VHH binders against Mitochondrial Rho GTPase 3 (MIRO3). Designs and how they scored, part 25

Target 1, 175 residues: Mitochondrial Rho GTPase 3 (MIRO3), of Arabidopsis thaliana (Mouse-ear cress) (q9ma88r425to599)
Amino acid sequence: RKVVQCFVFGPKNAGKSALLNQFIGRSYDDDSNNNNGSTDEHYAVNMVKEPGVISDTDKTLVLKEVRIKDDGFMLSKEALAACDVAIFIYDSSDEYSWNRAVDMLAEVATIAKDSGYVFPCLMVAAKTDLDPFPVAIQESTRVTQDIGIDAPIPISSKLGDVSNLFRKILTAAEN
Below, E stands for the ipSAE of ESMFold2; O stands for the ipSAE of OpenDDE; V2 stands for 0.75 times the mean of E and O plus 0.25 times the DockQ between their complexes.

## First folded at step 21 (VHH; framework vhh_rezetamig_d1)

Design z3 (from y2 with S37G H52Y; at its last look DockQ between E and O 0.72; V2 from the best seeds 0.00; counts 0 for: pae E 2.7 > 2)
Fold by ESMFold2, look of step 21:
Structure z3 (fold): chain B 175 residues (1-175), chain A 120 residues (1-120)
Amino acid sequence: as target 1 above (175 residues)
Amino acid sequence: QLQLQESGPGLVKPSETLSLTCTVSGGSFSSGSYYWGWIRQPPGKGLEWIGYIWYSGRTYYNPSLKNRVTISVDTSKNQFSLKLSSVTAADTAVYYCTRERIFEEEFDSRGQGTLVTVSS
C-alpha cells in the first residue's frame, strides 16, 4: 500500500483549505493524531479509489499545506525530501493569485534542483466557475508550456467533483 | 536580527514624487522566499498595499495606484526604495517597508513607519 505525499502551495484564498477540508472527510483515515490542528502545518489524509477496483489497490494520499518556520528564511531542502508531488493552487479569477503561484513554483523548483530532488509539479486553477482574469487561459497555457509542465488542472469553487484532481496527482507521482 | 528602517522627506509638495528608502540591517536580498515591499496607512484608515519586488527583480504593484509606483533594490547599499509619482493629499500616510514570506504570506519584518505629508 503506497503513501503519496503531495505538498500543497498557493496564495491565501485560492482554495487550499477548501480542498483539504473536502479531502479529509473520506472513509479511510490515517493513524496520525495530528490531523489539521497544527499551527505549524496543515494536512489531510485519505484513500483514493481506482474505479472498478477492490480496495487492496487503493493508494493513500496525503495533502500537506506547507508553512515556513518563523525563524527560517527559506523552505528547507530537508522538508522537500518527503515530497512526491507539488501542486500550486491559484484563483483563476485573480491575476495576483496567478502571479504569486508562479513565483512559488519557481522557488520550489530552485530549492529542489539545488538539493537534487526530482518530483513533478502541477498547477491547479481553482474557482473556474467564476470569470477568469483577462488573458488568463492564454497566459497560463503559455507559461506552463514554457516551463515544461501540463496546463493547469481546473477545479470549481465548490470543489465537489475533485476526484479527477486526486487521480492526476497519483498518476504524476508514479513518474 | 533583521531590522528595516524607512528614511526620506516627511513633507512632499503636490504633483511631485514621494521618494523613500528602506535600509536593511541583519539580512540580504538574495533569497527567493521573500518579497520586499511597501504598505501605507492614511490617517484613520486601514492598511493599503503599495507593491513589492522579488529577488529576481520582478515587481508587483497595486493597480489602483495608476502606474505611479516604482520599487527598486540597491544591493550594494542593502537598501530598497519606493517612488510614488504625482502625489496628492490622498497620498498622505504612514509608510512602512516590509519583508514578506511568500509561502506563508505574512510579514516577518516591518519598519517602524514614517509619516509623509503631502501639502501645498
Scores: ipSAE 0.367, ipTM 0.712, lowest interface PAE 2.7, mean pLDDT 78
Fold by OpenDDE, look of step 21:
Structure z3 (fold): chain B 175 residues (1-175), chain A 120 residues (1-120)
Amino acid sequence: as target 1 above (175 residues)
Amino acid sequence: QLQLQESGPGLVKPSETLSLTCTVSGGSFSSGSYYWGWIRQPPGKGLEWIGYIWYSGRTYYNPSLKNRVTISVDTSKNQFSLKLSSVTAADTAVYYCTRERIFEEEFDSRGQGTLVTVSS
């Protein structure tokens, strides 16, 4: 069984914790009621199953939220070496969230390049149950095209629409 | 050790442009891991975020101030600046320059602050 490690980046309130919880089968409602939104769990592990395919080749996906130590963002070379896929999640209703996620992607890509590591990067547009920020769709598509990555993957943890994301993450890791 | 120091006039007339400079020592603008920005605290009010500049020159401003705010960097002087146009009494505040870690959304450095009073 092949294990894929996915590093999860994103600004605060982008829905990182919600995504991880959803991945392990915790309902959004459970997360929202826990006022202490800080799920202590910085990682989630689960099997990604293809619909209708009983395959012995089920892949294990690890989602790891990257928390930066108080001493600054030093993604250790060793940490990046373990990254098979990086996702950058943002609140699709918040332009600030988008801008930060894009900058994070650029920075991670730069660090990876300098370190000699190559892994696919995906943008994830979360909270699609909310109204998108103005020009969100056009701008996001344009920016992703300019940097040579796929258009952002829309998800809504609230609506439970996240199934396609995990498959895309695995696909990206295989390419 | 990183140090940030605000400088500029403490008094600005209404409708004029507030101009402040932050001098940075012990750090560089060349890192993409940080935002360089400004926050302010009006008397009796909480902190308000103004905006930031990234090493690439990209800026992002508080939507409430976007049309009046300009942040720029002078790498030769290791400084970045704030311009706020068309000021009113509502812009009276202690202004702080900041460095923010982009991944944590936390300020890891802030100046001592400088009071700017808008008065005729």
Scores: ipSAE 0.802, ipTM 0.925, lowest interface PAE 0.6, mean pLDDT 88
ESMFold2 (binder alone), look of step 21: mean pLDDT 81; pTM 0.824

Design z4 (from y2 with G27D; at its last look DockQ between E and O 0.72; V2 from the best seeds 0.73)
Fold by OpenDDE, look of step 21:
Structure z4 (fold): chain B 175 residues (1-175), chain A 120 residues (1-120)
Amino acid sequence: as target 1 above (175 residues)
Amino acid sequence: QLQLQESGPGLVKPSETLSLTCTVSGDSFSSGSYYWSWIRQPPGKGLEWIGHIWYSGRTYYNPSLKNRVTISVDTSKNQFSLKLSSVTAADTAVYYCTRERIFEEEFDSRGQGTLVTVSS
């Protein structure tokens, strides 16, 4: 598959918009994009290249922030069918953000399971330029282990450190 | 149609425990798409989030109130409750129970609210 659909979940101010912007090469310092961390764009498309490899097999990654309908969170069966990988981004400095992201993951997993869909889920610890909330490392590792997913992937859009995230997303989708 | 209704005493003495119940009709606690939350509005102040409970029983509380707050669910009665211990005059407020969409972080339903006054 040349195109991978990645659904992006996370609480407000977790850095979803920043991630999408960075994915398409928009600077974090662009004030127009940093207003309350919200953008009008809910999806980003770009190619992910392997470092040092010139290949015709470059994959296109679509990051899609899932919009919730006015009637509540209903991921249609059809929508979930299109998901190749789901990421759950949270502010690593905010325990509330973490807790909400974990609940979101659990809910999405439940819905997917009930619908007969299987896709990998990844946690993304954003804003690592900030101090982590207490027990963040231990809690995040424990929880991810308990639910059978990999440890959260740390990123900082502010520092421009999103290295390997997109590659890891693609790798997850391939497994 | 979803309806939420707060109930409990409108007067609580200082140092006692404030206890409120929210009766939910038109929906159940079985969905993971919602938090069941308590919020309050002191006189002349803005809304303050107290905490929420998830269908699994997981709770999260405002750190400023964490040590005094307990939220629980009674699925057999389709109710969830708030207990706030060691109350002071600062806890005088209109209290609301709400349903919150977890993915949107929006309250899509709220009770009419109930005034709780802390006074000797």
Scores: ipSAE 0.799, ipTM 0.923, lowest interface PAE 0.6, mean pLDDT 88
Fold by ESMFold2, look of step 21:
Structure z4 (fold): chain B 175 residues (1-175), chain A 120 residues (1-120)
Amino acid sequence: as target 1 above (175 residues)
Amino acid sequence: QLQLQESGPGLVKPSETLSLTCTVSGDSFSSGSYYWSWIRQPPGKGLEWIGHIWYSGRTYYNPSLKNRVTISVDTSKNQFSLKLSSVTAADTAVYYCTRERIFEEEFDSRGQGTLVTVSS
């Protein structure tokens, strides 16, 4: 598959927008429409190359963050039809960020199962350069093992290199 | 139409347990799209989140209140409840029950509120 649609979930302030900005780089002027509280969905598109990969095997990765409209709406089975892989980003220094991301993952999985959709889910531990909340490693290891997914993929708020995450997303989508 | 109504004693003595119920009509506790929450507002001050319960029974409480709070659901009566132990005058407030959309992170319904006064 040449285009991979990755849906990005997670609580507010966990780092969803920062992740999308890192995916497209940091060289653009920050006065875009997305900085003014836009109600539009936030997308980032880039080509991901593995070392030594011939360009005809390159993949386009689309990261999609669904933003809350002022009048609110609920995630539906129709919205998930385009999803190839879902990630759930949380602030590793905040226990409630973790707990809410787990609930989001469980609800997305329920909606997908009820609709007959199958796609992998990944947990992403953001802000690993800050102190983690108590029992973070023990709790995340236990929960991810119990639900049958990989341990959370760490990313740091101080690092600009998230290529490992993007490669793991593409690998998950291939299976 | 979703309706939320708080009920319970308006006066609680210090060191006792504050106990409130929220009666829900027009919805049930079967959807994972919502949290069912308690918030409060001390007189003349801002709103404070107390905690919430998810349809699965998972709960999360404000850390400043974590060891005093219990939130529970009674599906047979379509109610969810708040217990706050060891109250002091600082717990005097208007208490509201709410529904919160989990993905949008918005409170989309709130009861009229009930004043609870902690006084000897």
Scores: ipSAE 0.662, ipTM 0.857, lowest interface PAE 1.0, mean pLDDT 79
ESMFold2 (binder alone), look of step 21: mean pLDDT 82; pTM 0.834

Design z5 (from y2 with R101D; at its last look DockQ between E and O 0.72; V2 from the best seeds 0.71)
Fold by ESMFold2, look of step 21:
Structure z5 (fold): chain B 175 residues (1-175), chain A 120 residues (1-120)
Amino acid sequence: as target 1 above (175 residues)
Amino acid sequence: QLQLQESGPGLVKPSETLSLTCTVSGGSFSSGSYYWSWIRQPPGKGLEWIGHIWYSGRTYYNPSLKNRVTISVDTSKNQFSLKLSSVTAADTAVYYCTREDIFEEEFDSRGQGTLVTVSS
């Protein structure tokens, strides 16, 4: 598990691009970074260390924002074959963002199951520095428990503590 | 080929319930990749999203309209419906039914629309 492919889903304006920008894109491949100090809107690549957990814990993490429908077609089975872990980002201040992210997770899981692929799914609560929508914590904790995944992982748009998220992504990929 | 057709009364009295039906041809409600949605366009104004229903029966409504909106599905007739209660003149609009891709968040099919006028 030296390279981990993480597919990033979520509704518009939930924070997908902000997350990719916070994931510093230093390439480990021969290809040079042609973008002047910015990441491609489709993916970000970096190396993540896990000190104190496992010997030789340096891993390459690829965050990829996947288009589900392009040119009128559904997400292909071939695209999901590369997925090691899927994350679903929602705006924690917006109940509609949460509801749509849950529906996206359920549909991706259905497509994956029908295709014979198995990978963990994580919910990511973005913008936790804003006021959450009513019952947000109670509802999200209950729903994630019911579907057998971890409670949503918080990230702040203002404070930007995303290192815990990247470590949790790598830990999930081990399973 | 997927086709959507709105039907229902074109005239509704104030305080009553607006009721429209969308008949779906060439498709079904079984896919989780789509929401089945209602939108409207009041005269001289832009499009306004009313709400949608997912294949599981779960609904989501525009917060400004939530307590007046009901969207439902009749799979035996391959139809989904809109009820908007307690209408006023502000609810006069062209109403469209649509299919919405949940990942792209775009309407990929839309009916011709039906004008509903709220008037005494």
Scores: ipSAE 0.574, ipTM 0.815, lowest interface PAE 1.3, mean pLDDT 78
Fold by OpenDDE, look of step 21:
Structure z5 (fold): chain B 175 residues (1-175), chain A 120 residues (1-120)
Amino acid sequence: as target 1 above (175 residues)
Amino acid sequence: QLQLQESGPGLVKPSETLSLTCTVSGGSFSSGSYYWSWIRQPPGKGLEWIGHIWYSGRTYYNPSLKNRVTISVDTSKNQFSLKLSSVTAADTAVYYCTREDIFEEEFDSRGQGTLVTVSS
């Protein structure tokens, strides 16, 4: 059994909490209700099942939202040592969200590199049920290519289609 | 200790360009963990985010300012600046330069602010 640790970065309102909730089987509606008072869980653990694969080969995926303020987390070489894969989630309808996520990715990559750590990074375009910001999908693809990462993975927590993301995260961690 | 200080004219005529400079001491623009931002507070109103510049020189501005904003950095002087063109009375505000942690999305340092009045 292999445990994969995925660090989740992203701007506020990018859908980080929603993603974590979905990963553990909580509905989107439940997430909206919990925002009113419950301590936001900063991590989620679940098994990722692959179609056609024997259950004994299932991998455990840990999604950990990185919140420096809340967890006392210092984005340091020591912290990143545990990272197998990092995802950077942004609101696909918000250009500001996109820009910040890209900067976060660049900064994390820089810190990791300087510390001698290498892990795959994935961009996640969340809230695809909303109108995308008027930056051509082509531009986002170009930017990701320029920084050496795959095109953003589209998801919508509202629509409930996130299974592909988890598989891609595991695949990335294996490469 | 990081210190930010705004400087520039306190009076600007309508249609002219507002220009402010933020002098940073006790820190540098070399870190990618921070945005260097401008915000303002009009009289009787809340804080409004104007824009920021990253260490790379990349900028992002509030769309509501309709491309009137330019933020630049002078690393040799450890300063970053704000230019706001075509000002009107609506641009009268106390202007602050700030440093923002890109991960926390919080301003961890701010200048004392400078009042800029737009008047003929």
Scores: ipSAE 0.833, ipTM 0.937, lowest interface PAE 0.5, mean pLDDT 89
ESMFold2 (binder alone), look of step 21: mean pLDDT 84; pTM 0.846

Design z6 (from u3 with W54S R58S I102S F103S; at its last look DockQ between E and O 0.03; V2 from the best seeds 0.00; counts 0 for: pae E 17.4 > 2, placed apart)
Fold by OpenDDE, look of step 21:
Structure z6 (fold): chain B 175 residues (1-175), chain A 120 residues (1-120)
Amino acid sequence: as target 1 above (175 residues)
Amino acid sequence: QLQLQESGPGLVKPSETLSLTCTVSGGSISSGSYYWSWIRQPPGKGLEWIGHISYSGSTYYNPSLKNRVTISVDTSKNQFSLKLSSVTAADTAVYYCARERSSDEYFDSRGQGTLVTVSS
C-alpha cells in the first residue's frame, strides 16, 4: 500500500494536534487552527521519506485525529475499518493522561475485535521534555506487556524528535 | 491581532549571557491557557524549543539547556524574557518568541525572529 491510514487516539492535552502539525511542518505563524472549537476532523498527510534514499516507493502517511466525545468516540465502528494503524498518545508527565489512553486502547481494541478488524496498536509517550510521572516507566512497561504491544514510543513535539515515530508507524502497518 | 516581537543584542561574546525580550501586543500575557515560549533555529538546523513560561511564572525548559536557561515574565509590561548563560558558538541562531496553547502544545503565534550571533 502506498497510503497508510493511522488513527490517532488520546486524551485531551496529550499533544495530538501538535503531532499532526509537526508531521506536516506547519508554521507557527499559521493561525488556521485557532478554531479548535470546530467539530471538524483533523488530519495530516505527508510522505515519509527514508533518509538518503530517493525512492518512488515512498509511502504516504495519513494521520487522522480521533476526537473523543463525552459519551465516547466520534468515529463509528465502521470507520475503524479504514484504520491501518492506531496510535494512542498520552502525556508522559500526567498519570491521568496515561490511564485515559490505556482505557482508550482497551475500548478501541474491544470494538475492533467485535467488528472483526485487525490493526496494530502503538502507545506513544508524548511530552518527554517534561518530567514523567513517577510510575510511568514501570506502569507503561507492565501494561504494554500485559496487552501484548510494544513499549511506548517516546516523543517530544517541542524537542522535534518525531521522525522515528512515523517510520515505526509505517513499519507496524506492514507487519 | 496578536503580535510578538523579539528584541535584544544581535551579538554576544562567548561565555556571556544572551538576553532577549519578547514584547507582546494585541493580546495579554495574563490570558489563561497559553504558555509563552522561546524557540531557536541554528543555521542549517531545525527548530529547537528552549522553554516556556506561564503568566503565573511557571517555567519548563528543554533539558539540554535547563541549566543555562532562565525565562521570566513581566505582566505589567506584557513582556517575557530569555536569558541563556555561558553561550558558545553553538548558541548562534535565530531566536523566536512564540505563544503556545497549553492544551495541545500548538504554537499559534510567533515573532519574526532575531539573529543572535555568538562571536569573539
Scores: ipSAE 0.024, ipTM 0.328, lowest interface PAE 4.7, mean pLDDT 84
Fold by ESMFold2, look of step 21:
Structure z6 (fold): chain B 175 residues (1-175), chain A 120 residues (1-120)
Amino acid sequence: as target 1 above (175 residues)
Amino acid sequence: QLQLQESGPGLVKPSETLSLTCTVSGGSISSGSYYWSWIRQPPGKGLEWIGHISYSGSTYYNPSLKNRVTISVDTSKNQFSLKLSSVTAADTAVYYCARERSSDEYFDSRGQGTLVTVSS
C-alpha cells in the first residue's frame, strides 16, 4: 500500500506522544465533518524510504495515537477498519505498563477478529535507555511467543533512533 | 453511584486459602474498559496491589504473589473474587476491592475494606 495507517496504542506515559514527535512530520486534527468515531485523535505523517531503493518503495506512514477516554478504552469498529498495522507501546522500565499493553492488544485483537479485520500487531518496548525491570524481560519474550507475535521491538526516544521501528511497521503492513 | 463491598471470612488458618468476594452495585462489572482489582494493607504498612481482572477475563497479578493468587469474575452476579492460597501470618491485612481505570491506574472506587487475620 502507498499510505500505511498505523494505530498506536499503549498505556498513559508509555511514550506514545514522544514517538509521534520523533517521527516528525505534519500533525493533523480530526475533521469533525468526516469523523463520526473517536475525537481528540493525534496524527503524525511522514515519508519512509528503504535505504538504497529508488522511489518505488516510498511509503507514507501515518501514526495515529489512540487516546483513552475517561471511561476507558473503547474503539469504534468503523475507525478500526482503516488500521493497516497496530502497535502497542509499553514502558520497559515499568512492569505494569507491559501488563496493560498486553490487555489492550487482546481487546483490539478480539474486536478485529469479530469484525473480520486482519492486520498485524507489534509490541514496542519504549524507554530501553532506562533499565528494564527484570521480570518484564522474561515475561515479554514468553508472552509474545505464546500469542504468536514477534518479540517486542526496542526503541529509545532519547537516542532518536526510531527509524528501524518505522521500517518494521511498513514491512509488517506488506504481509 | 458505584459501590463495592467485600465479604468473606475474617479469620483464616495458616496454610489454608483466603477467599473473598466483591459485590458491585450501582454499575455493571461488564461495562467499559476497567480492571477489577484487589489491594491489601498489612498492619502499619503501605498499600500493596494484589492483582486485577478485566471484563474479558484477562488476569494480571503482582509478581511477588502470582503463584498463590487467583482472581475470577462472575458477571451474572456482578461479583469478582480473590483466592490467596497457602496463607501465613504475613498475609494478615485489610483487603480492599476496587475499580481501576485502565488508562492511568487510578482506583476511582474502593470498598470499605475487610480485615482478614491469619492465625491458628
Scores: ipSAE 0.000, ipTM 0.115, lowest interface PAE 17.4, mean pLDDT 72
ESMFold2 (binder alone), look of step 21: mean pLDDT 89; pTM 0.899

## First folded at step 22 (VHH; framework vhh_rezetamig_d1)

Design k2 (from x1 with Y34H; at its last look DockQ between E and O 0.71; V2 from the best seeds 0.72)
Fold by OpenDDE, look of step 22:
Structure k2 (fold): chain B 175 residues (1-175), chain A 120 residues (1-120)
Amino acid sequence: as target 1 above (175 residues)
Amino acid sequence: QLQLQESGPGLVKPSETLSLTCTVSGGSISSGSHYWSWIRQPPGKGLEWIGHIWYSGRTYYNPSLKNRVTISVDTSKNQFSLKLSSVTAADTAVYYCARERIFEEEFDSRGQGTLVTVSS
């Protein structure tokens, strides 16, 4: 598959928009797009290159931020069918953000299952430039193990440390 | 139509435990897309979030109150409850139960509120 669609879930201020902007080469400080309360779908498209490999094997990754609609969060069967991988991003310094992201993952997984779809889910620990909430590492590892997913992937958009995330997303979609 | 109704004593003595129940009608608590929340408004002050519970029993509380707060859910009765221990006059407030959409992070329904006064 040449194109991989990644659905991006997460609480407010978890860094979803920042991640998308970084993916397409926009600066972190471009706040104009980060806090846009627009109900419009926000997506980012870019090629993910493998280090040391020539470009004919490059894959296109689409990051689609799931935003709030006026009618509420409804994932149609058709929409879920387009999801190759889902990521749940949270602020690693905020326990509330973590808890909400975990619940979001559980709910999305339930909806997907009921719709007859299965796709890999990844947790993404954002804002690692900030102090983590207490017991963040132990709790996040334990919870992800309990629900049968990999440990959260740490990133910092502010520090530009997101390069490995996109490759991991593609790898997950291929498995 | 979804309705939320708070119930419990309107007067609590200092150091005792405040107990309230929210009865939900016109919809099921067994929803993965919603938190069931408690909020309060002290006289002359703004709204304060107390905490919420998910249908699974998973809870999260305001850090300022977490040591005193317990929220529970009874899916069979379509109710969820609040317990606030060791109350003081500072806990006097109108208490609201509310439903929050977890993805939108907004309250889409709230009870009429019940005044709880802490007094000797």
Scores: ipSAE 0.809, ipTM 0.928, lowest interface PAE 0.6, mean pLDDT 88
Fold by ESMFold2, look of step 22:
Structure k2 (fold): chain B 175 residues (1-175), chain A 120 residues (1-120)
Amino acid sequence: as target 1 above (175 residues)
Amino acid sequence: QLQLQESGPGLVKPSETLSLTCTVSGGSISSGSHYWSWIRQPPGKGLEWIGHIWYSGRTYYNPSLKNRVTISVDTSKNQFSLKLSSVTAADTAVYYCARERIFEEEFDSRGQGTLVTVSS
């Protein structure tokens, strides 16, 4: 598929907006002919090249930050219809952030199963350049294994670190 | 219209367990998109989050209190409860139950609050 819709979940201050800004401000392969762009504050759109593939297999990746207006709107089955991959970003230095992200993932997965949708879910450990909360590695490894997903993908504020995440998102969408 | 109502004793002796129940009406407690939360406001201080429970029974508690807190849910009765053990005068506060939207991270309903005094 040429366009990949990636929904971005996670608690406040975990790094969702910073991730979208990194995607808009930088191309994955530094192609100066491709402009980063977003049509509104909740989206980031860019092209991502897969290593070792021809240019007609390049993918357009849309990162959509899930933010819902305070009007009683709940995450719904209809909202997930467009999702190809869901990511759940949490602050690896904050146990509360981790616990909430796990619950968000579980609820999204439940809604997806109830609706007959199948898409991969990825955990993203943000702020790995800070000290992790106690037992963070043991807990995240155990929980991701129990629910059948890969161990959390680490990202930090360092340059280039987020490019690996974008590649992993595209790889997950292929399955 | 969703309504939350706290109930329980207003006076608790030191070292005993504070027990409160929140009864939910006008909506289902079985929502996967909501937490059911306890918060409190000690006299002259701001609001303090105590913890929450998801309808599945999964909980997370304020680390400052977690050794003393138990929150439970009974979906059949549309109720959730707070137990706070080994209370002292520092636990005197107005206690609120509330519903929190998990994805938006905002409370969208709250009870009127009940004063619990720890004395004698």
Scores: ipSAE 0.630, ipTM 0.851, lowest interface PAE 1.1, mean pLDDT 79
ESMFold2 (binder alone), look of step 22: mean pLDDT 88; pTM 0.894

